# VH-VL binders against q1l8i0r370to597: the designs that were tried, part 6

Target 1, 228 residues: q1l8i0r370to597
Amino acid sequence: GFVNYYGPQRFGSGSCVQADQVGLALLKENMEASVKLFFTPEDDDDLQNKAKRHFLHTGNAKESLVLMPAYKARERLMLRALHRYGSGQEGCTRGWLSLPHSMRVFYLHSYCSRVWNQAAKYRLQKLGFKPVQGDLVWAEPVKGLKDATEELSAPQIHVVTSDEEKNEVFSLDQVILPMPGNSVKYPENLLGQWYQDRLAQDGLESCRFRVTPLKLNVPGCYRPLLAK
Key: E = the ipSAE of ESMFold2; O = the ipSAE of OpenDDE; V2 = 0.75 times the mean of E and O plus 0.25 times the DockQ between their complexes.

## First folded at step 7 (VH-VL; framework fv_socazolimab)

Design d6 (at its last look DockQ between E and O 0.03; V2 from the best seeds 0.00; counts 0 for: pae E 14.4 > 2, placed apart)
Fold by ESMFold2, look of step 7:
Structure d6 (fold): chain C 228 residues (1-228), chain A 120 residues (1-120), chain B 109 residues (1-109)
Amino acid sequence: as target 1 above (228 residues)
Amino acid sequence: EVQLVESGAEVKKPGSSVKVSCKASGGTFSSYAISWVRQAPGQGLEWMGGIIPIFGTAYYAQKFQGRVTITADESTSTAYMELSSLRSEDTAVYYCARGDYWSDYYMDVWGQGTTVTVSS
Amino acid sequence: QSALTQPASVSGSLGQSVTISCTGTSSDVGGYNYVSWYQQHPGKAPNLMIYDVSNRPGVSNRFSGSKSGNTASLTISGLQAEDEADYYCSSYTSEDTYVFGGGTKLTVL
């Protein structure tokens, strides 16, 4: 197999879109920064980009809305909210709430997906091409359980032990890495330390991975290191 | 905290050009506006133009269009201002200054200033 | 467009208040809420005192800003000796540029 990187669909069209940086600002609940990043212009002199530059330079939502082409519905919804409620924290929050829930979630997942990609690269460079102590793998479901009153939850995460590394119990295609969130376990090795340091560099050391004003929660998930 | 350090004083002949550098440290470079402001001896502050490095395009006061070029190098966290066709009235202290996150409406961190003297 | 108009000088006694005006047009001070005030001591770089008309960047609450129509104002209360300096206003313009006022020398008596 090959490395299971998140692709362009998690980061926008591949232009100058900074979806992951919008997500970071949202996680820090800096709504003003998130909106400024949302209006990042392309390197182009067309009408939409002139309107975005005007907003970034003036803060004048009304004038920018007049300049923004009609087909840019999301940008226009945001500008309407900023005009009505101001460009401060409240107005930016209301602007985000006027957009579909899936779009708000997209930005949060974009940031977490970038961290996952960086983690995968670091893991292979630093820890090599075999499972090591502290790596995460899926645990096998419990078999033979007779208690019908509760079904088992999703398979549990197992941390590779020193003996399991020595005896080569697992293969690299069984290794999973977390996408950051509030409900994931991190590897118990140098990669786990890397996650902590990486999130701290962005000011997320105490992050709840929840944006309550926007009704957003980021539980995280696990993704196999290798694609099949 | 954020610091801006400008290049040293320069003495120039009329008709030449000068390029002043402004190196940022202690913070993010690409997302903050860098503005250039000058002050002739005994005179007030004069805004020349600015740049937000991530966008790569500069904007200028009308007085200086055609003579000033403002650029940024993200790899070195350095902004530049080049003023051409120098004349004696260009003798001044040249400041670089940084605004807020993606904001060029005001300047909250200033360099120490670079004295440029134009003499014949 | 014309530079912003400030009085050349103002003075006040220790402990008193002084107000410095900054008059522009509808194309700058009147049309936008991006007026700033800077303090400059001799031989030093300017220091931001007020942004967005009335916001302080962690400076003393003795400094306050406001605007009405085309005129912005900086008020300094409880004057101290170190307040003696030059003060400049600045504003965004309709040409997507910025201009400074001519500056006001504050003398503390």
Scores: ipSAE 0.006, ipTM 0.416, lowest interface PAE 14.4, mean pLDDT 84
Fold by OpenDDE, look of step 7:
Structure d6 (fold): chain C 228 residues (1-228), chain A 120 residues (1-120), chain B 109 residues (1-109)
Amino acid sequence: as target 1 above (228 residues)
Amino acid sequence: EVQLVESGAEVKKPGSSVKVSCKASGGTFSSYAISWVRQAPGQGLEWMGGIIPIFGTAYYAQKFQGRVTITADESTSTAYMELSSLRSEDTAVYYCARGDYWSDYYMDVWGQGTTVTVSS
Amino acid sequence: QSALTQPASVSGSLGQSVTISCTGTSSDVGGYNYVSWYQQHPGKAPNLMIYDVSNRPGVSNRFSGSKSGNTASLTISGLQAEDEADYYCSSYTSEDTYVFGGGTKLTVL
């Protein structure tokens, strides 16, 4: 099977906005950094990028707003808020709040998805192509990636034992990896340690995956390592 | 060309549930948001809810909260809408529609619609 | 959330221009530039005509959109017989939902 990577996102994987970095900044509640990242320009010399560059260079939201094309609705909302409330921590917070909740959560998910992709790669590289002790599997074959809404009973997750590894009770297609969040279990092997180290590297060792000022919560989820 | 294909017509009794599917083809399913919109006979469009499959995040209209569940399966590029406690007023054509997940504020591709009839 | 307000019907002669209004609140039409317009022929699924207030997804330049305050407008110039349809406006809301207008029946005379 193929690794079940999170696909490229228009705003997450593109050269224009490093959505994962925005997400990271938000998780750290560094609102100013997150807004600057939000306005990361592309190499193109169109009006929107000129506006972004102007904002990054001058911090002048009003002037940047004048430059920003009308069709860039999200950027304009942000700039309007920044103009009204300032470009400090509070102003940036208000800026984000001026955008829909769904848009805000995208960035957090972008970061978490990136970590998942990296985890998947690490899992295969370091632990091979068979289930190993400490891997997470579904207790019962889950007929579909039902991302557990908060209200859905948490899928039964089983940790692969040494005996199960030896007896090859499970197949690799049954292995699942957690997307980071506040409500997930991590593997009990090198991969689990990797998650811990990876998050620590980003300064998120104690992260609760909640951004209260923005009313954001990331519980996490599980995703099969391999796509069917 | 991106297409959304919905499941077939349903006839249901009051109090029962219906689950409609919407399969996407010709594009990257995970990079879009799927919305569900219904239309009662001779009436207008009504937004029910939507989902971003890649994240599993669903949003619902207040009117349907607690009664509608929207899910997605990325492996099959299929979105689902389940409506419970059906009433006669739920008789409608149910549409799935696609929008860019970043610009999910419009619906550029629509399914053919699924007719759900609720009758005693 | 209550539907956006549209006129129930509008009519125009061939070659003329008509405008359909869509009135919401500061929580939807007035709050965001996320207004879209859909055309629906009888027995068919809706077609996107305008998005983000004024953008056309490859549709005829006879269709144009605008917004002022809490009111969005769809203008159809050079009316053709095929333009006879129902038209719906839609807007994103501050509650992370979408809302549709009640629809407008356009008759071409």
Scores: ipSAE 0.017, ipTM 0.563, lowest interface PAE 5.7, mean pLDDT 88
ESMFold2 (binder alone), look of step 7: mean pLDDT 89; pTM 0.920

## First folded at step 9 (VH-VL; framework fv_socazolimab)

Design b0
Fold by ESMFold2-Fast, scan of step 9:
Structure b0 (fold): chain C 228 residues (1-228), chain A 120 residues (1-120), chain B 109 residues (1-109)
Amino acid sequence: as target 1 above (228 residues)
Amino acid sequence: EVQLVESGAEVKKPGSSVKVSCKASGGTFSDYAISWVRQAPGQGLEWMGGIIPIFGTAYYAQKFQGRVTITADESTSTAYMELSSLRSEDTAVYYCARGDYWSDYYMDVWGQGTTVTVSS
Amino acid sequence: QSALTQPASVSGSLGQSVTISCTGTSSDVGGYDYVSWYQQHPGKAPNLMIYDVSNRPGVSNRFSGSKSGNTASLTISGLQAEDEADYYCSSYTSSDTLVFGGGTKLTVL
């Protein structure tokens, strides 16, 4: 197998500010910063980038909307809200609420997916290519069928023990890493400390992974380190 | 050229809900903000809330928050206002009106009004 | 009762002028240039007469709007019998809502 990185579609196009920066601003509930990041132009001089530059330079949503191409539906929805409600904190909040729920979630997940990709790289660089004590794996079914255990619908996680590492009980393709959120367990080794430090670097050491004004919740999830 | 046509008069019992429709014709429905304004007999105009259909988001006057729901269906060019937990003081004519979110905060085209009577 | 204060009634003679006031606060009339005026004849829907304090949407130039501080005014010159109606002011607010005045009944004598 190879590393199961989140692909470029989670982060926007290659020359943009990237959706992960927007997501970080949203997690901090800085709606004005998130909207400015949303309109960050590429180094292109086409009409959409002229419209984005016009908005950032003037703050005039109406004039920027006139310049914005019809096919840029997300940008147009945001500009309409900013024209209607102003470009302060409240207007930017209404701008985000004008976008479909899935698009708002996309930006939060883009940030969390970026952290996951960095975690995967750190895990391999610092802890090597075998499971180690403190790694997370899916809990295996109990040997012998028990009706209560059989009826559990969600897989449970298991923390790799020192004895399991010594006896080579698991393979690296069984190791899972958490995407940051409010309902995940972090590894009990150097990688878990890295997650704490990484989130603290972005000012998220006490983050609830909820954006209450936008009705957004980020529980987190687990993703296998290796594909296949 | 743009017209707003509202649904017919209704008589409702206290505690029930009413849903009034407002169908737009002529021009692009998605380019408008649609507001709902009511007027009780012999009383003044009262803004209830509005929706910008292309955004899919509604906004409400504080007095009606939790009792009113404003929605829009772009495929039929129709906006709706649903008012729940009706009381006798909700007896009024209910107007829909087009707000021009491109120019500023005013209503240039009005529906004919829907009379809602809450019997006691 | 109403968010914006208007006189309950005003009257004027044919050919004269009348002014209707609309008083709010710095969070509505005083804070924004988003004041509109509506004319309502008995049994009919309101008609927009003035928007953005002083702009006319194609109505007679006998109707004019102005604002000073927290008070907006609608002035109707050369009064005609057809001007007899209820007049309402409206303003955008800092809460991102619209509010109306209580309305003024204009009687043309």
Scores: ipSAE 0.000, ipTM 0.419, lowest interface PAE 13.7, mean pLDDT 84

Design b1
Fold by ESMFold2-Fast, scan of step 9:
Structure b1 (fold): chain C 228 residues (1-228), chain A 120 residues (1-120), chain B 109 residues (1-109)
Amino acid sequence: as target 1 above (228 residues)
Amino acid sequence: EVQLVESGAEVKKPGSSVKVSCKASGGTFSDYAISWVRQAPGQGLEWMGGIIPIFGTAYYAQKFQGRVTITADESTSTAYMELSSLRSEDTAVYYCARGDYWSDYYMDVWGQGTTVTVSS
Amino acid sequence: QSALTQPASVSGSLGQSVTISCTGTSSDVGGYKYVSWYQQHPGKAPNLMIYDVSNRPGVSNRFSGSKSGNTASLTISGLQAEDEADYYCSSYTSSDTLVFGGGTKLTVL
């Protein structure tokens, strides 16, 4: 297998060069900072980037909207809300709410998947290429879906024990790593400590992974360390 | 190439619940949003809600809040829609449909539909 | 009642063009570029024909979309027998939901 990294387009897609930083600001519920990061210009002097620079320099949403190309619908929606409701916390919140749900989730996912990619690298560098005590694996298989009477349930997490490591019960392709959220279990080894330290470094040690002003919940998920 | 395969037709009594499954094959399930859309006999399309599997987070049309639960299991590439307190008006074909994760405002791949009949 | 207004039916002859309208408010069609169109043949699942007002997902260029104010339009040129179907518009809303139009039955005469 190879490492199952989240793709680079996840971090810069949507014409935002700091998507992971936007997500971090959203998790901190700093709507003003998130909107300023949302308008970070790319390394180009075309009309859209001139409009973004104008907004960052002047704070004038109306003038920036006039400069913004028609095809940049997301940026125009945000600027329209900022013009109507102001560029403070409330206006920025209304700006985000004017964008599609997937757009708001994309920025949160950009941050969380960035952390996952760093976790995968740390896991391999510090704990090697075999399952170790404290790693997470899926506990229960789901029955085939063609059976009309089968149980349809989410799989449970199992923590690899010392005996299971010694007896080589699992292979590395069964190891899963959590993407940060409010409903995930972290590994019971150095990687779990790394997650806590990494989130604390960004000021998220008490983060609930819920962006209440935007009605967004981030439960987290598990992703296999290796892909085929 | 992604296909969505839904579970088989069901006949249910009023007051019961139904759980429909939608299994994705081909492609990366977690890169997409899954919506549930129903269509009563001779009627139009009605969006019920959707889920982004990577987060397990679901969003519902106001009409269905409190009665519908949408879930997903990334390890099996399967989404579920459970509708409770069934009424005769819930008789419909239930579709699951995939949107791009970035763009959950349109659905490019649709399941075949699951017929749910509510009768006594 | 459907959130978006479409004519119940439209008709045209082979080789002609027809336009189907979809009218909402500033909180859906008028407020966003997230309008899509779906074609549905009897007994089948819908097929995406247009997304983001005017983009085609690999369908024939005989299908085109546009929007002016609160009204989106689907135009089908060079009508063929296979175009006979129900057509639904859909839009994202300010309530972070999707809504559909009531549908339009296209008859090719």
Scores: ipSAE 0.006, ipTM 0.436, lowest interface PAE 14.1, mean pLDDT 84

Design b10
Fold by ESMFold2-Fast, scan of step 9:
Structure b10 (fold): chain C 228 residues (1-228), chain A 120 residues (1-120), chain B 109 residues (1-109)
Amino acid sequence: as target 1 above (228 residues)
Amino acid sequence: EVQLVESGAEVKKPGSSVKVSCKASGGTFSEYAISWVRQAPGQGLEWMGGIIPIFGTAYYAQKFQGRVTITADESTSTAYMELSSLRSEDTAVYYCARGDYWSDYYMDVWGQGTTVTVSS
Amino acid sequence: QSALTQPASVSGSLGQSVTISCTGTSSDVGGYKYVSWYQQHPGKAPNLMIYDVSNRPGVSNRFSGSKSGNTASLTISGLQAEDEADYYCSSYTSSDTLVFGGGTKLTVL
């Protein structure tokens, strides 16, 4: 085993610089801040960076669009909306809505996966290399039920008990950690408290993980702590 | 996969208006630009304007501004082009066409065209 | 804005190559990468042949596009009888609009 971190490709090899900060701004419904972060220059392409710097310096979406390469479709769609509707909250919202749903979700996922990576590191550093009370695992299938219906239904989670920890019922590769969202359960131990503190640090302690202006819902999910 | 189906032929008197529809089937409607392009008999293609449905606001070639109105109904995946104050020189085939998801400066799917004849 | 200029007609022999030009200004063809080419057979809607100067949307590699300064070019190699059609260029403009060329009738001899 090794820790099942979200890979560098999610942050480097096709990701916007500061994609996690874009996602945070979107969760806070600060559309203007999210667009400024969206246009943060990257190291890989000087021509698109020239267009991004021009927009950040001048606020002129039309001139920046002229400079933006054809293959940067999401940047171009954003600039078109800003040109038509202005660079305020409404124009920025229209810009995000012009992007494919998957691109909008990508930025939210970038933030949530970064929190997950930090949670995995915290879990191992503070709670060690074995399952402990309060950890989450997938519930075992119940024999005698309809196997097809169990397979098609959402998997249930189980909270590790003190007796299960002492009797070594589970192995570390069965431990799952939540990605933040509105439909996940957090661990019932120090890691659960860490999630609360981490989200509060970013101003998300009361976040519903819904971005209403963009019609996005962030339910969250569970990911195994260790890769096989 | 994606297909655009336009409304039927129209015969109109000078001074009236015409409204042509363009229904998209298959694929994503809201994020694709829909353009309107006309072609008079024996003449070339002329871009009139377009709309990106998710934005809800249309944009027009200067020649048609004030006389053409382009709208979209996301619930029915249908775009419309209304041309007012019709003249005999508006006799043409009117096409709707959509851009690609990754670039909206070209048109990859075209409707079959709607013939509009303006005569007294 | 100025209109795009295409020759009214061009001809080529079966199996040979032909090139159609499309000339604009720095505010359209010269200023942007957003030049496309369309083929139109009589009585039919246009069909996209080239987008963003040189990209093919799955059409035959006999069709290729290029641009130098204010002039874009469509080259058709290995001419076939079915290539007889009208060809139109189109460009994005600095006014956030599209403009078409006048069209070129290709005759395959």
Scores: ipSAE 0.005, ipTM 0.423, lowest interface PAE 13.5, mean pLDDT 84

Design b11
Fold by ESMFold2-Fast, scan of step 9:
Structure b11 (fold): chain C 228 residues (1-228), chain A 120 residues (1-120), chain B 109 residues (1-109)
Amino acid sequence: as target 1 above (228 residues)
Amino acid sequence: EVQLVESGAEVKKPGSSVKVSCKASGGTFSYYAISWVRQAPGQGLEWMGGIIPIFGTAYYAQKFQGRVTITADESTSTAYMELSSLRSEDTAVYYCARGDYWSDYYMDVWGQGTTVTVSS
Amino acid sequence: QSALTQPASVSGSLGQSVTISCTGTSSDVGGYKYVSWYQQHPGKAPNLMIYDVSNRPGVSNRFSGSKSGNTASLTISGLQAEDEADYYCSSYTSSDTLVFGGGTKLTVL
């Protein structure tokens, strides 16, 4: 099977040059930095990129709004909020709140999925091509009449034991890796330490994975290492 | 889910001030803009101003600048509108209303209205 | 404040359609997509019918909104007795404020 990497196309827009950096700034609740990154221009001389450059150079939301094409609704909503409430932390927060919820989630997901892609690469390079002690797999649900209630529940996580590694109980296609968040379990091996170190490099060692000003919670999720 | 409950009717003398309250329940208070809109008897709706509680900064229609003070108390989820130097023309029903997370330019939830009568 | 221009009254028969206009300038209705419509029954608070020109907040699809130049319109199709009410438009302005129309009294015949 193939490694189950997140691609840029999975995030819907693909038009934001630094979507993962926007997400990181949001996790740090640095709304001013997130908005500057949101307006990162491409190396094009069209009207939308001229408007973005004007905003980054001058900080003048009103003048940049005049330049921004009418069909760029998200950019215009952000600039209008910045004009109304100022270009500081409060105005930038209101700008994000004026955008659809799915757009805010997109930027957070862009950061977390980049970390997941790096984790998948590390897992294969350092721990090889078979399940090892400390890896995560889905637990098997109980059967019978109790299944009716449990089929409505999310699957439980099981940590691969030393005996299960020795007896080759699992295959690599059963291994799952967490996308960072506040409600995920990390592997109990070198990969778990890698996640901790990786998040610390970005200043997220104490991150609660909640963006309170935007009323966003980042619980995390699990994704299979290999695709079928 | 969200409800706004306004304070009771008031009868005031010319030159006095009135303070109307608007208590929010059932949702997040701090991040929603709350607007004040009045309606004189037999007349249309008139926007007075609004506040975003988390920022604490109010913004006003030009006509009311200097006479209206809009405030919010996050601990009680209550917004206030105080109108000073009352005149007979200020006799009206005063509504509080709030927008959604997506926009502060429309009001999706309205209070029941507070009747303020200015008479001598 | 200068109110947006609405007809004082409109009338229609049960099952027919009626359209209410709201005319402003390029600094309000003509300049932005932030036009809302409110329904008000006697003695009651206004109720949001349309926001951002044409979006419905869960009201009947008999209510629709549109805008052309400096004029926004509210259309009520399949007119029912309970539609009899006052209707107000509202718009964001270049002064970063809101302005209401003068209101239209709808009579269902």
Scores: ipSAE 0.006, ipTM 0.430, lowest interface PAE 13.8, mean pLDDT 84

Design b20
Fold by ESMFold2-Fast, scan of step 9:
Structure b20 (fold): chain C 228 residues (1-228), chain A 120 residues (1-120), chain B 109 residues (1-109)
Amino acid sequence: as target 1 above (228 residues)
Amino acid sequence: EVQLVESGAEVKKPGSSVKVSCKASGGTFSDYAISWVRQAPGQGLEWMGGIIPIFGTAYYAQKFQGRVTITADESTSTAYMELSSLRSEDTAVYYCARGDYWSDYGMDVWGQGTTVTVSS
Amino acid sequence: QSALTQPASVSGSLGQSVTISCTGTSSDVGGYDYVSWYQQHPGKAPNLMIYDVSNRPGVSNRFSGSKSGNTASLTISGLQAEDEADYYCSSYTSSDTLVFGGGTKLTVL
């Protein structure tokens, strides 16, 4: 295989500029910053981008809504809420709550997938093209035993040991990397420290990966390093 | 071109449970919402629920709350829908469908459908 | 939540235009501009025709979508025999769920 990177994030018929930065602002519960980032224009002079620039320059949600094309539903919902409730922290929270739950989750995913892509690059650059001690793999399924029942809800994580690295027990195709969240295990090597440092760099060292005002929870997940 | 491949037809007794699988082929499904939609013979489409695999976030239509469980296994790019306490009215074709990464609420790729018959 | 209201049947002649309505409430069709339309031929899975009220995912320009208040509409111009199918609308709801309309059988005469 090849490296299993997440692709660019997009919304509707267009790209979503700075979706990862929106997600970071949401994790930090900075609703005003998240809304400003949400309205980041592309380097185009079409009507939707003129509407976004108008909002950023004036703070006038009503005038920006008039300029916003009818088909830009999420942008219009946000502007409607900002017009009704104001552009402060409370109004911005109301704005996000007017958007579908899945759309709110999209921005958190955009941030977490960016961190995952950087982790994959770091893993290969610093720890090479073989499994090493501390890497995570899926635990081997057990067949014919009572413990190997339908009661097993999810695969368990196994941490590669020093002996397993020395004896070349695993292949790189078996290595999985966590997407940041509140219910994942990080690798027990330089990559694990990299995740801690990377999240701390963004001010998330104590983050619970839950955005309570928006009723969002981010448990995290695991993704194979290489695609098959 | 990505395809969704569903598991084969099932015949079940009333009161039992059924678990239907949906495997992405030619791509990964982790970046997409996966929805489950059923269609009883000669009837319309009915949305049951969906999952955003990367967060493990599942959401359900109220009618199916407590009877349906939707899960995903990212390692195999497979989504599952389990429906319990089956009744004759659950006889239907069950489709999985890919939502284009939460943005459109449009389901642009559909599985072939799994026929579930509940009879005794 | 209740299903969206569509006419059970609509008919049109070859080359004519036809419009199919989809009526909901302010908590679904009226609230969110997240209406999709699907075409289903007998024995086949549905095909996406329109998303976000009026966007086409690469289908013919003969298909167009619109919305006014609580009612979304699918218009098919220049009717062709192959357009004969069942058509379903769907909408996002205020409960973070999806709901379908009852479906409309289009007959091309």
Scores: ipSAE 0.009, ipTM 0.529, lowest interface PAE 9.0, mean pLDDT 84

Design b3
Fold by ESMFold2-Fast, scan of step 9:
Structure b3 (fold): chain C 228 residues (1-228), chain A 120 residues (1-120), chain B 109 residues (1-109)
Amino acid sequence: as target 1 above (228 residues)
Amino acid sequence: EVQLVESGAEVKKPGSSVKVSCKASGGTFSSYAISWVRQAPGQGLEWMGGIIPIFGTAYYAQKFQGRVTITADESTSTAYMELSSLRSEDTAVYYCARGDYWSDYYFDYWGQGTTVTVSS
Amino acid sequence: QSALTQPASVSGSLGQSVTISCTGTSSDVGGYKYVSWYQQHPGKAPNLMIYDVSNRPGVSNRFSGSKSGNTASLTISGLQAEDEADYYCSSYTSSDTLVFGGGTKLTVL
């Protein structure tokens, strides 16, 4: 197998236009910053990017909505809320709430999956190509080509022991890594410490992975280190 | 690497329905759009619709509105396309293809294709 | 039915260059930078050659894309026998849908 990286976050024209930064701003409950990042334009003169630039330059949601193409439904919903409720914290919160729940989750997932990709790279570079003490595996062997789903129910997670490492009980294919959240267990080795340091670097050392104003809970999930 | 594996060939009667599956491996199923594109014998490519699994939202070409249903199961990394009220004109190879998160405007990986034959 | 207009066939000799056009309207090719090109060999799935008008996904630099007004173009330089295939353009539309061209059969003489 190969490393099971989350694909590059793609937004608009097929490149990520700060989706992970939107997610980080949402985790920090900075709604105004998240909306400004949401309207980050690409280097293009088409109508949608002209509308985004107009909004960022003027703050005028009504004029920007007039410029925004009819097919850009999420951008239009956000602009309608900003026009109705203003571009401050309350208006930005209502803007997010006007979008479907799954669309709001996407931005949080964009941030968390970026952290997961960095964790996978760190795990292989620092801990090598075999299971080591402190790694996470499913308590019961999981057979299939499935990603672990995000769940609030307690997962059956087993932490690899020193005896199990010595006796080569597990293979690297069985190692799973958590995507950050409030209901995940982190590895009990250098990788677990790396997660804590990485989140602290972004100011999330005390983050509860809930965005209460948006009624979002981020339980996290587990993903196999290697693809089948 | 990313691989899309489609279900096997189908032979159906007019008026019936068919459900084709597309299992994705490698990459992130939830962060990409999965589209369905068909090709009738000797004819060109025709986009039917797509789904962005993380949004749970499917988008359809106007021609297929009311006849096609596209769904996804994130737990099994599988997308489905169900086409109802089958006619002989629906005889085609059906491809699943991976696209962008927000739009199905280009496809970097394709399934092998599923042949659906509608005959009586 | 395809909405975008492509020539049914083009031909060129080994080492020559050919250009395939794809014409739409201001609501698709003319309005957006989201034009892609696919190569299809008989019995095979399509393969992405160009995305976002002119970007290559790791294919040979003999393939290049451009756009002027409502017409996008795929140019293949230094023609090789293996380039013989069907070529399809595709564009994003103002209805948040995709539309393909009718396809062009390239014959290498």
Scores: ipSAE 0.005, ipTM 0.423, lowest interface PAE 13.6, mean pLDDT 84

